VH-VL binders against Protein Skeletor, isoforms B/C (Skel). Designs and how they scored, part 5

Target 1, 133 residues: Protein Skeletor, isoforms B/C (Skel), of Drosophila melanogaster (Fruit fly) (q9vgy6r287to419)
Amino acid sequence: LAFEVRWAVAGESIVVQLVAKLEPNHYMSFGISPNKNISQMIGADAVVAWVDPQTGNGFATDYFLEGKAQCSGGRGACPDTKISEKTNSIRLLNAAMVNGYSIVTYQRSLAATDRLDLPISITGAESVVWAIG

## First folded at step 20 (VH-VL; from y3 with light chain W90F)

Design e1
Fold by OpenDDE, fold request of step 22:
Structure e1 (fold): chain C 133 residues (1-133), chain A 119 residues (1-119), chain B 106 residues (1-106)
Amino acid sequence: as target 1 above (133 residues)
Amino acid sequence: QVQLVQSGAEVKKPGSSVKVSCKASGGTFSSYAMHWVRQAPGQGLEWMGYIIPIFDTAKYNEKFKGRVTITADESTSTAYMELSSLRSEDTAVYYCARERYQYGYFDYWGQGTLVTVSS
Amino acid sequence: EIVLTQSPATLSLSPGERATLSCRASSSVDYMHWYQQKPGQAPRPLIYAASNRATGIPARFSGSGSGTDFTLTISSLEPEDFAVYYCQQFNSYPYTFGQGTKVEIK
């Protein structure tokens, strides 16, 4: 299982590209740890992404990982918008399926745009979280 | 201080191809999406597609899919737009424009390249 | 695609007058952007995200709106303001522009 994360800073934004060979109905996730020193899922600001192999449509959903459990009542690992309205800060730029690999490119602000976002430092190291599932 | 300088005017026959260049200077090239927008004489603006050079990831307006190819050369900070199977309707000024991701608008534009397709 | 309809098509005014330009989207957009284009020149950014002036844009230019209705206002037209103005959205692909409003001198 290979999961590749590419990124580039563009002004106040960061563009991220996720690449993985996903099984059907699987997703790839990448995010920022609330702890700069360790990869910590709880409290992470993550993107959950996948490509529909039938349509070629891509998806990149802004998540906040309050817990490890599936989202329920806005608690757990939830899309931001299910926790609080108008808190999506992820912009899907492109998505493609190439040779069985799902490629999702999205943009986000380096700065947090809401309480569910974690800022990304361009001067310091960040700890990240990731998952395939 | 970012500047986009495009290649010169082109005159092409129907069925041929044209490749317009857009050289960026004064800022980062690789991480910014470079878009192409055209404008037929006396008409409005039409988005054609973009490329993110560092990822070599391009996206196209489906209207042009199959005929347009957008590429980039990071070493020269130059984006290219190639349009094939040219038609008279492709006569237009073609602009490259850099996108500011945070808001999704074009903050810098090239000076435009007139492409004339005529028999 | 999201269709942007600008009105009026042409606005004839005199220097010093107030100009009000409209841009209506076929679907809700998060942000609307405005560009100014003079004859023989490339468009230049004027307003971004509905109400923010781009770099170097005079205070007489302002933008407002949300959802599907957006407005560009020029409080007092200067001779150099006579041009074509376009609105633009990025909410969905393809990116689209309005058909433009020509602000011409009366």
Scores: ipSAE 0.925, ipTM 0.959, lowest interface PAE 0.5, mean pLDDT 96
Fold by OpenDDE, fold request of step 22:
Structure e1 (fold): chain C 133 residues (1-133), chain A 119 residues (1-119), chain B 106 residues (1-106)
Amino acid sequence: as target 1 above (133 residues)
Amino acid sequence: QVQLVQSGAEVKKPGSSVKVSCKASGGTFSSYAMHWVRQAPGQGLEWMGYIIPIFDTAKYNEKFKGRVTITADESTSTAYMELSSLRSEDTAVYYCARERYQYGYFDYWGQGTLVTVSS
Amino acid sequence: EIVLTQSPATLSLSPGERATLSCRASSSVDYMHWYQQKPGQAPRPLIYAASNRATGIPARFSGSGSGTDFTLTISSLEPEDFAVYYCQQFNSYPYTFGQGTKVEIK
């Protein structure tokens, strides 16, 4: 199991690339912890991403992790848009399957664009969350 | 101020390849997607693809069916666009353009490179 | 792909007059961008995200719209404003441009 996260800051934006060898029907997730000092899943602003190996289509979904439970009625680990309309702030740039590795590249604002987003500090330390499942 | 300076005009035969360069200065190169857009004489603008240099990740307009290859050299802050199997219809001015991610528009453009394909 | 249709194809006006350019998208877009291109020059950003003027763009240029209908307005044309204007979207690949509106002097 290997999960690689690459990032680059470009002005007011950050471009993130997630790389992992995912099993079928698995996803990779990366996000910002609400606690600057520790990796905390609950309250995290995360992206859930995967690539369809048959079509090559990639997906990057903006999530807010209110809890660890599967999303239900807008509660739990949910896509932002299921919690509140027009709160998707993740832009999928590219996705590819290369040698069995799923590679998803997305862009987001460094600043929070809505109440479900967490800002990313460039000057300060950030704690992150990640998962594969 | 960011500047994009492209290589000079090219005259090519059908079936050959052309490689146009775009050198960036005055700003960060590696983290910004560098796009290529072409414009046939008297026509509109057509997006070809882009590269994110730091990731060496490229995205292409499928219209070109693998004829286009976009690369980047971070050490020289230069992006390249190679178009193979040239046709007369490929005669155009080719522009490199930097994308401002936050809004998805091209904030800086190269001066353009005329590529003429003729037998 | 998202097709952007600009209208009119050509707009003939005199200096000092108001210019209104339209861009219609085949499907909803979050943002629309506008570029100005003069003969022999590269396009330059004019309006981004529907209503924001790019750096160095005079106040006489304004943009509006949402969804599928967007408008570029030049409140009072200056001689240097006679050019071709393109709209552009990035909501889906491939990125696409409108066919352009030529603003020419009457």
Scores: ipSAE 0.925, ipTM 0.958, lowest interface PAE 0.5, mean pLDDT 96
Fold by ESMFold2, fold request of step 22:
Structure e1 (fold): chain C 133 residues (1-133), chain A 119 residues (1-119), chain B 106 residues (1-106)
Amino acid sequence: as target 1 above (133 residues)
Amino acid sequence: QVQLVQSGAEVKKPGSSVKVSCKASGGTFSSYAMHWVRQAPGQGLEWMGYIIPIFDTAKYNEKFKGRVTITADESTSTAYMELSSLRSEDTAVYYCARERYQYGYFDYWGQGTLVTVSS
Amino acid sequence: EIVLTQSPATLSLSPGERATLSCRASSSVDYMHWYQQKPGQAPRPLIYAASNRATGIPARFSGSGSGTDFTLTISSLEPEDFAVYYCQQFNSYPYTFGQGTKVEIK
């Protein structure tokens, strides 16, 4: 029912906590829009996170979302298909299930560390994107 | 310069509890994970858990079976580790250590607190 | 749990000699970190992310490796380098350290 994002700067990193009550096989995502003035999922640099309700294990994976929601040649976001790129710019710190809420905590570099990562400014405004799916 | 200063050495009886403090200065406190690592005499390092103060959530090594509690007070920039139901095997130097999230290593350590458990 | 096994347990050498310390992980890790601990002191960071020297660490210290096998090298031992060295991983829970390699004067 609810989705909460908290974050803070820690040196050259940002630490982020995502909290949501997820349906089975659903996920949380949070990222930066490529357009600083408008939240735009296509072209966004997002972390997709979830907690396995059976094991309690958490997952957080960096994605670059391409295309216009069309499944064509790896461009665009599909409802049941992820366009994924792996990076070492994020690290899962904690995951838990509390009162039916999935809680995932991760860090990410403020600077881009991969060709598809977008840098995060700490001195200017950033447009963000988020989703549950 | 970041500095972590821990509370002084303690001598405890079996069955009691100890609470060790770690005060941070010279940098941001609340957004960094503060870890606790112990070292029994003549032994290696053993990770106990951490807290990220701004989120007030912690992760523990399951080995301690709910005997350890890690907390933080953002207003004093101080982290705490409490170990209950002490046994002689808990005699160790207890360190706080700050995680640097880029690559995930401990960049600053407290001086250590010797906790001696003896009857 | 990722087990880190260091070898040798003890390395007895003279000043000026090269020291080579090994850390083997039970499964692949992205980054291995190394710490130096002198008697009566807290550990200090030495090498992070397998090959990067921490701030203030002399050039005689270097690290290498990937996957499951990692190495710390001290190219020419100085008297202040006689200490215990630990490797450490953060890739998975629980976070673990190797058991240590003691570098001592022969």
Scores: ipSAE 0.451, ipTM 0.767, lowest interface PAE 2.6, mean pLDDT 81
Fold by ESMFold2, look of step 20:
Structure e1 (fold): chain C 133 residues (1-133), chain A 119 residues (1-119), chain B 106 residues (1-106)
Amino acid sequence: as target 1 above (133 residues)
Amino acid sequence: QVQLVQSGAEVKKPGSSVKVSCKASGGTFSSYAMHWVRQAPGQGLEWMGYIIPIFDTAKYNEKFKGRVTITADESTSTAYMELSSLRSEDTAVYYCARERYQYGYFDYWGQGTLVTVSS
Amino acid sequence: EIVLTQSPATLSLSPGERATLSCRASSSVDYMHWYQQKPGQAPRPLIYAASNRATGIPARFSGSGSGTDFTLTISSLEPEDFAVYYCQQFNSYPYTFGQGTKVEIK
């Protein structure tokens, strides 16, 4: 039930890989907390990603997470949250399912490109949020 | 400045395999997708696939899946492309090319490696 | 698979003339890229994302277009511009190139 996030800087972009064993109709997310000193899901700039097990197609969309509450890692009851889809420049690079793991690889800009994006710092610490839902 | 230096020309028999190397220098290697593109004599460019070294994640053009393997060695900053079951139609110059993720274009290219497949 | 069709296949012109190269995609693409290739050399980037000049590319090169129709223009040909030009899309896999337009000295 593990959730793994790996990332690296590549010029003006960050390339990210998300890996998790997902229950059917579930997704994984990874984002930057608006509070750099603590991780919080609500108010975060997050990418929500999954793989369709029937087709193998991958999806990655940049969202601003609304509402109050944070989900625990792994499967569980999440408090009610609102997810606002953002206009974004996320480019899906790869998607696969291997040994029951959903694997999504994408890139995004280090700088914010719309009103809901939070900039990613390349020189400072960032608070990170993640969830499986 | 980033440079991509490929291994030398090869002459191969049908049915054999070839492995071409592409060594990167002057920049970050592991986070950039390294692509392979081939060009038959007097013809255009054909995308074969890529690897993202830090994730060990490869994607292939379906035309070549089953015959092509793309790998990378982060410790030497070197990408490899191996093409098996060679046939005369595989005679081409094989290029490595680095992807610039924003917009998705090739910003640096290797010098090319001529692979000649002849009986 | 998105097919890119370049026209004309060969463009025979003299130095100082204006060259107009076309690339048409079989379905809509977000960004078109252009490369120049001289004999015995690797391709080099010219134009990325339809209209942006790559580093070190002279102002006589410009790109335009959107959707399915894209154009590369060389406003006044120089001797070093006689080469093959390829368009390329990264919108969907497999990534594809046009078949090339050769710009040659008439």
Scores: ipSAE 0.454, ipTM 0.765, lowest interface PAE 2.5, mean pLDDT 81
Fold by OpenDDE, look of step 20:
Structure e1 (fold): chain C 133 residues (1-133), chain A 119 residues (1-119), chain B 106 residues (1-106)
Amino acid sequence: as target 1 above (133 residues)
Amino acid sequence: QVQLVQSGAEVKKPGSSVKVSCKASGGTFSSYAMHWVRQAPGQGLEWMGYIIPIFDTAKYNEKFKGRVTITADESTSTAYMELSSLRSEDTAVYYCARERYQYGYFDYWGQGTLVTVSS
Amino acid sequence: EIVLTQSPATLSLSPGERATLSCRASSSVDYMHWYQQKPGQAPRPLIYAASNRATGIPARFSGSGSGTDFTLTISSLEPEDFAVYYCQQFNSYPYTFGQGTKVEIK
């Protein structure tokens, strides 16, 4: 199991590329910890991404990790839009399956665009969260 | 200020290939998607594809069915668009254009490169 | 693909007059962008995200709209405004442009 995260800052945006060899029906997730000093899942602003190997379609969903439980009634690890309407701030740029690896490239603002987002500092250190599942 | 300077006009025969360059200056090259857009004489604009140089990740308009290849050289801040199996209908001005991610529009454009395909 | 239909195809007006250009999308888009192109020149950004003027764009240019219907307005045409205007979407691949509206001098 390998999970690679690449990123580049472009103006007010950051472009992120996630690479992992995912099992069928698995996802990769990467996000910003609410605690700058430690990787903290609870309260994290994360992206959940995967590629459909049959269609080649990619997915990148904006998540807020209120808890570790599966999303229910807008509580738990939920897509932002299930918590509050019009809070998706993740833009899928590209997705591909190459040699069994899922590659998802997405863009987000460095600044928080809504209450469920965490800003990304380019001058300070950030702690991140990630998962494969 | 960001500037995109493209290579000169090309005259090509049908079936041949053309490779147009786009050199960026005045800003960051690697992190910004560089798109290619063409415009046939007297016609509108057609998106061809893009590359994110730092990731060497490209996406194409499927209309071109694999005839287009977009590459980038970070060391020279230059993007390239190669179009193979040229046809007369490929005669057009080809533009490189940088994308501003936050809103998904093209904030800077090259001056264009005329590619003429004729027997 | 998302098809963008601009209207009218040609708009003949005199300097000082108001120009209203329409762009209709075949499906809903988050934002619409507008570009201006003069003969022999590359397009330049005019309006982004429906209503924001690009850098250096005069206040006489404005944009509005949402969903599938977007409008570019030039409150009072200047001689340098006679050009072709294109709308563009980035909601889905492939990126697409409208066929353009030519604003010409009457």
Scores: ipSAE 0.920, ipTM 0.957, lowest interface PAE 0.5, mean pLDDT 96

Design e1
Fold by ESMFold2, fold request of step 22:
Structure e1 (fold): chain C 133 residues (1-133), chain A 119 residues (1-119), chain B 106 residues (1-106)
Amino acid sequence: as target 1 above (133 residues)
Amino acid sequence: QVQLVQSGAEVKKPGSSVKVSCKASGGTFSSYAMHWVRQAPGQGLEWMGYIIPIFDTAKYNEKFKGRVTITADESTSTAYMELSSLRSEDTAVYYCARERYQYGYFDYWGQGTLVTVSS
Amino acid sequence: EIVLTQSPATLSLSPGERATLSCRASSSVDYMHWYQQKPGQAPRPLIYAASNRATGIPARFSGSGSGTDFTLTISSLEPEDFAVYYCQQFNSYPYTFGQGTKVEIK
C-alpha cells in the first residue's frame, strides 16, 4: 500500500498532507525521530491521522510514541499504540476519502510547544518516521 | 513584504458567473492557505472557503459549496474564486486573505474586489 | 455554526477615552481573533488568539477572554482608531465573524 507524504514550510509552521489506502480501523502516522541520525518509531514525536470511512470525518492528533503495545496507564484503551498525553499542538485543515485513499491535511508548529514535542529544524537534517497501523 | 493584489471591480447580471483573481508577491505562495471572505454593503464579513495551492486542496463553506470554486496557479502565484448563478444578494466586496497557520488568523488581505449584481 | 455576537453595535467616544468591545460566542472557542477595518479598506489583523498583538499593532490595543466571552480594549483612543472592529473564530467550521462594533467620534 502506498503512503505519500507531502509537506512545506509556511512561516513558523509546517503544513503536511498524508495520503494512504488504509484498511478499516487503521491509521497513518508521520513524525520525527528522537535520534537525528537514525529513523526509529519508538520515542518519535508523531501525528496520527485517519478518516472515518462512514462519516468522512478526519482526525489528526499529536503523540509521543512509546511503542506499539496495548495502552496501559495512559488516557484509556488504545489497541495498537501506547500514547503519551500531549497538548495537541497540531490543527486539522482537511480530510477526505478519494477512491479508497484517506487524505489528511494538517499544520504543525516548527518549534516544540509541549514538553513531549520534538522541535523541527529548518536548517538541519531530520530523521523521519512513518507507519501504517 | 507580502502583497495580495486582486482583479478589478465587476458588474454582473443575475444568473451569470464571476471569477476574481488574487496575485501574491513578496513571499511564499504555494504552502499557505488562501481564503476568500466577502462583505455585503453595510454588512459584516463572511467566510467562503480556501485553497492550499501546493496540495490543490480546497474547502468550502457549505452555504456556497454548490456555487463556489476556488483554484490556484502556482506558476503565477495567483488564487481564483469563481461564484456562479449570481443573485442580487451576492453583491459584495470579495477579499482574498492569507492564513497564518499558527492559531489560524488572516495576516495579509487583498484590497478587495467589488462585485455588483444588477437587478 | 458558532455565532459571534458583538456589543455594543456602536461605541461613541472621544479621543483619549478607553474603549471596551465585547464578543460573545454561542459555544466555546480557543482562538478568537480581532480585526480593524476602516472605510474603503480591507480588514487588518489586530489581536490573535485572544490576547496576542499582531505585527505592528501598538500597545494600547489589548485582548482578553476565554471560552465564550472575549474583550478588546483600546486603552486611550487615537484619531486613527475610529473604525469598525470584528471578532473572528477559526476554531470550528464554518469559520465566522462577529457583526462588528463601530467605534466613532462622540
Scores: ipSAE 0.481, ipTM 0.763, lowest interface PAE 2.2, mean pLDDT 81

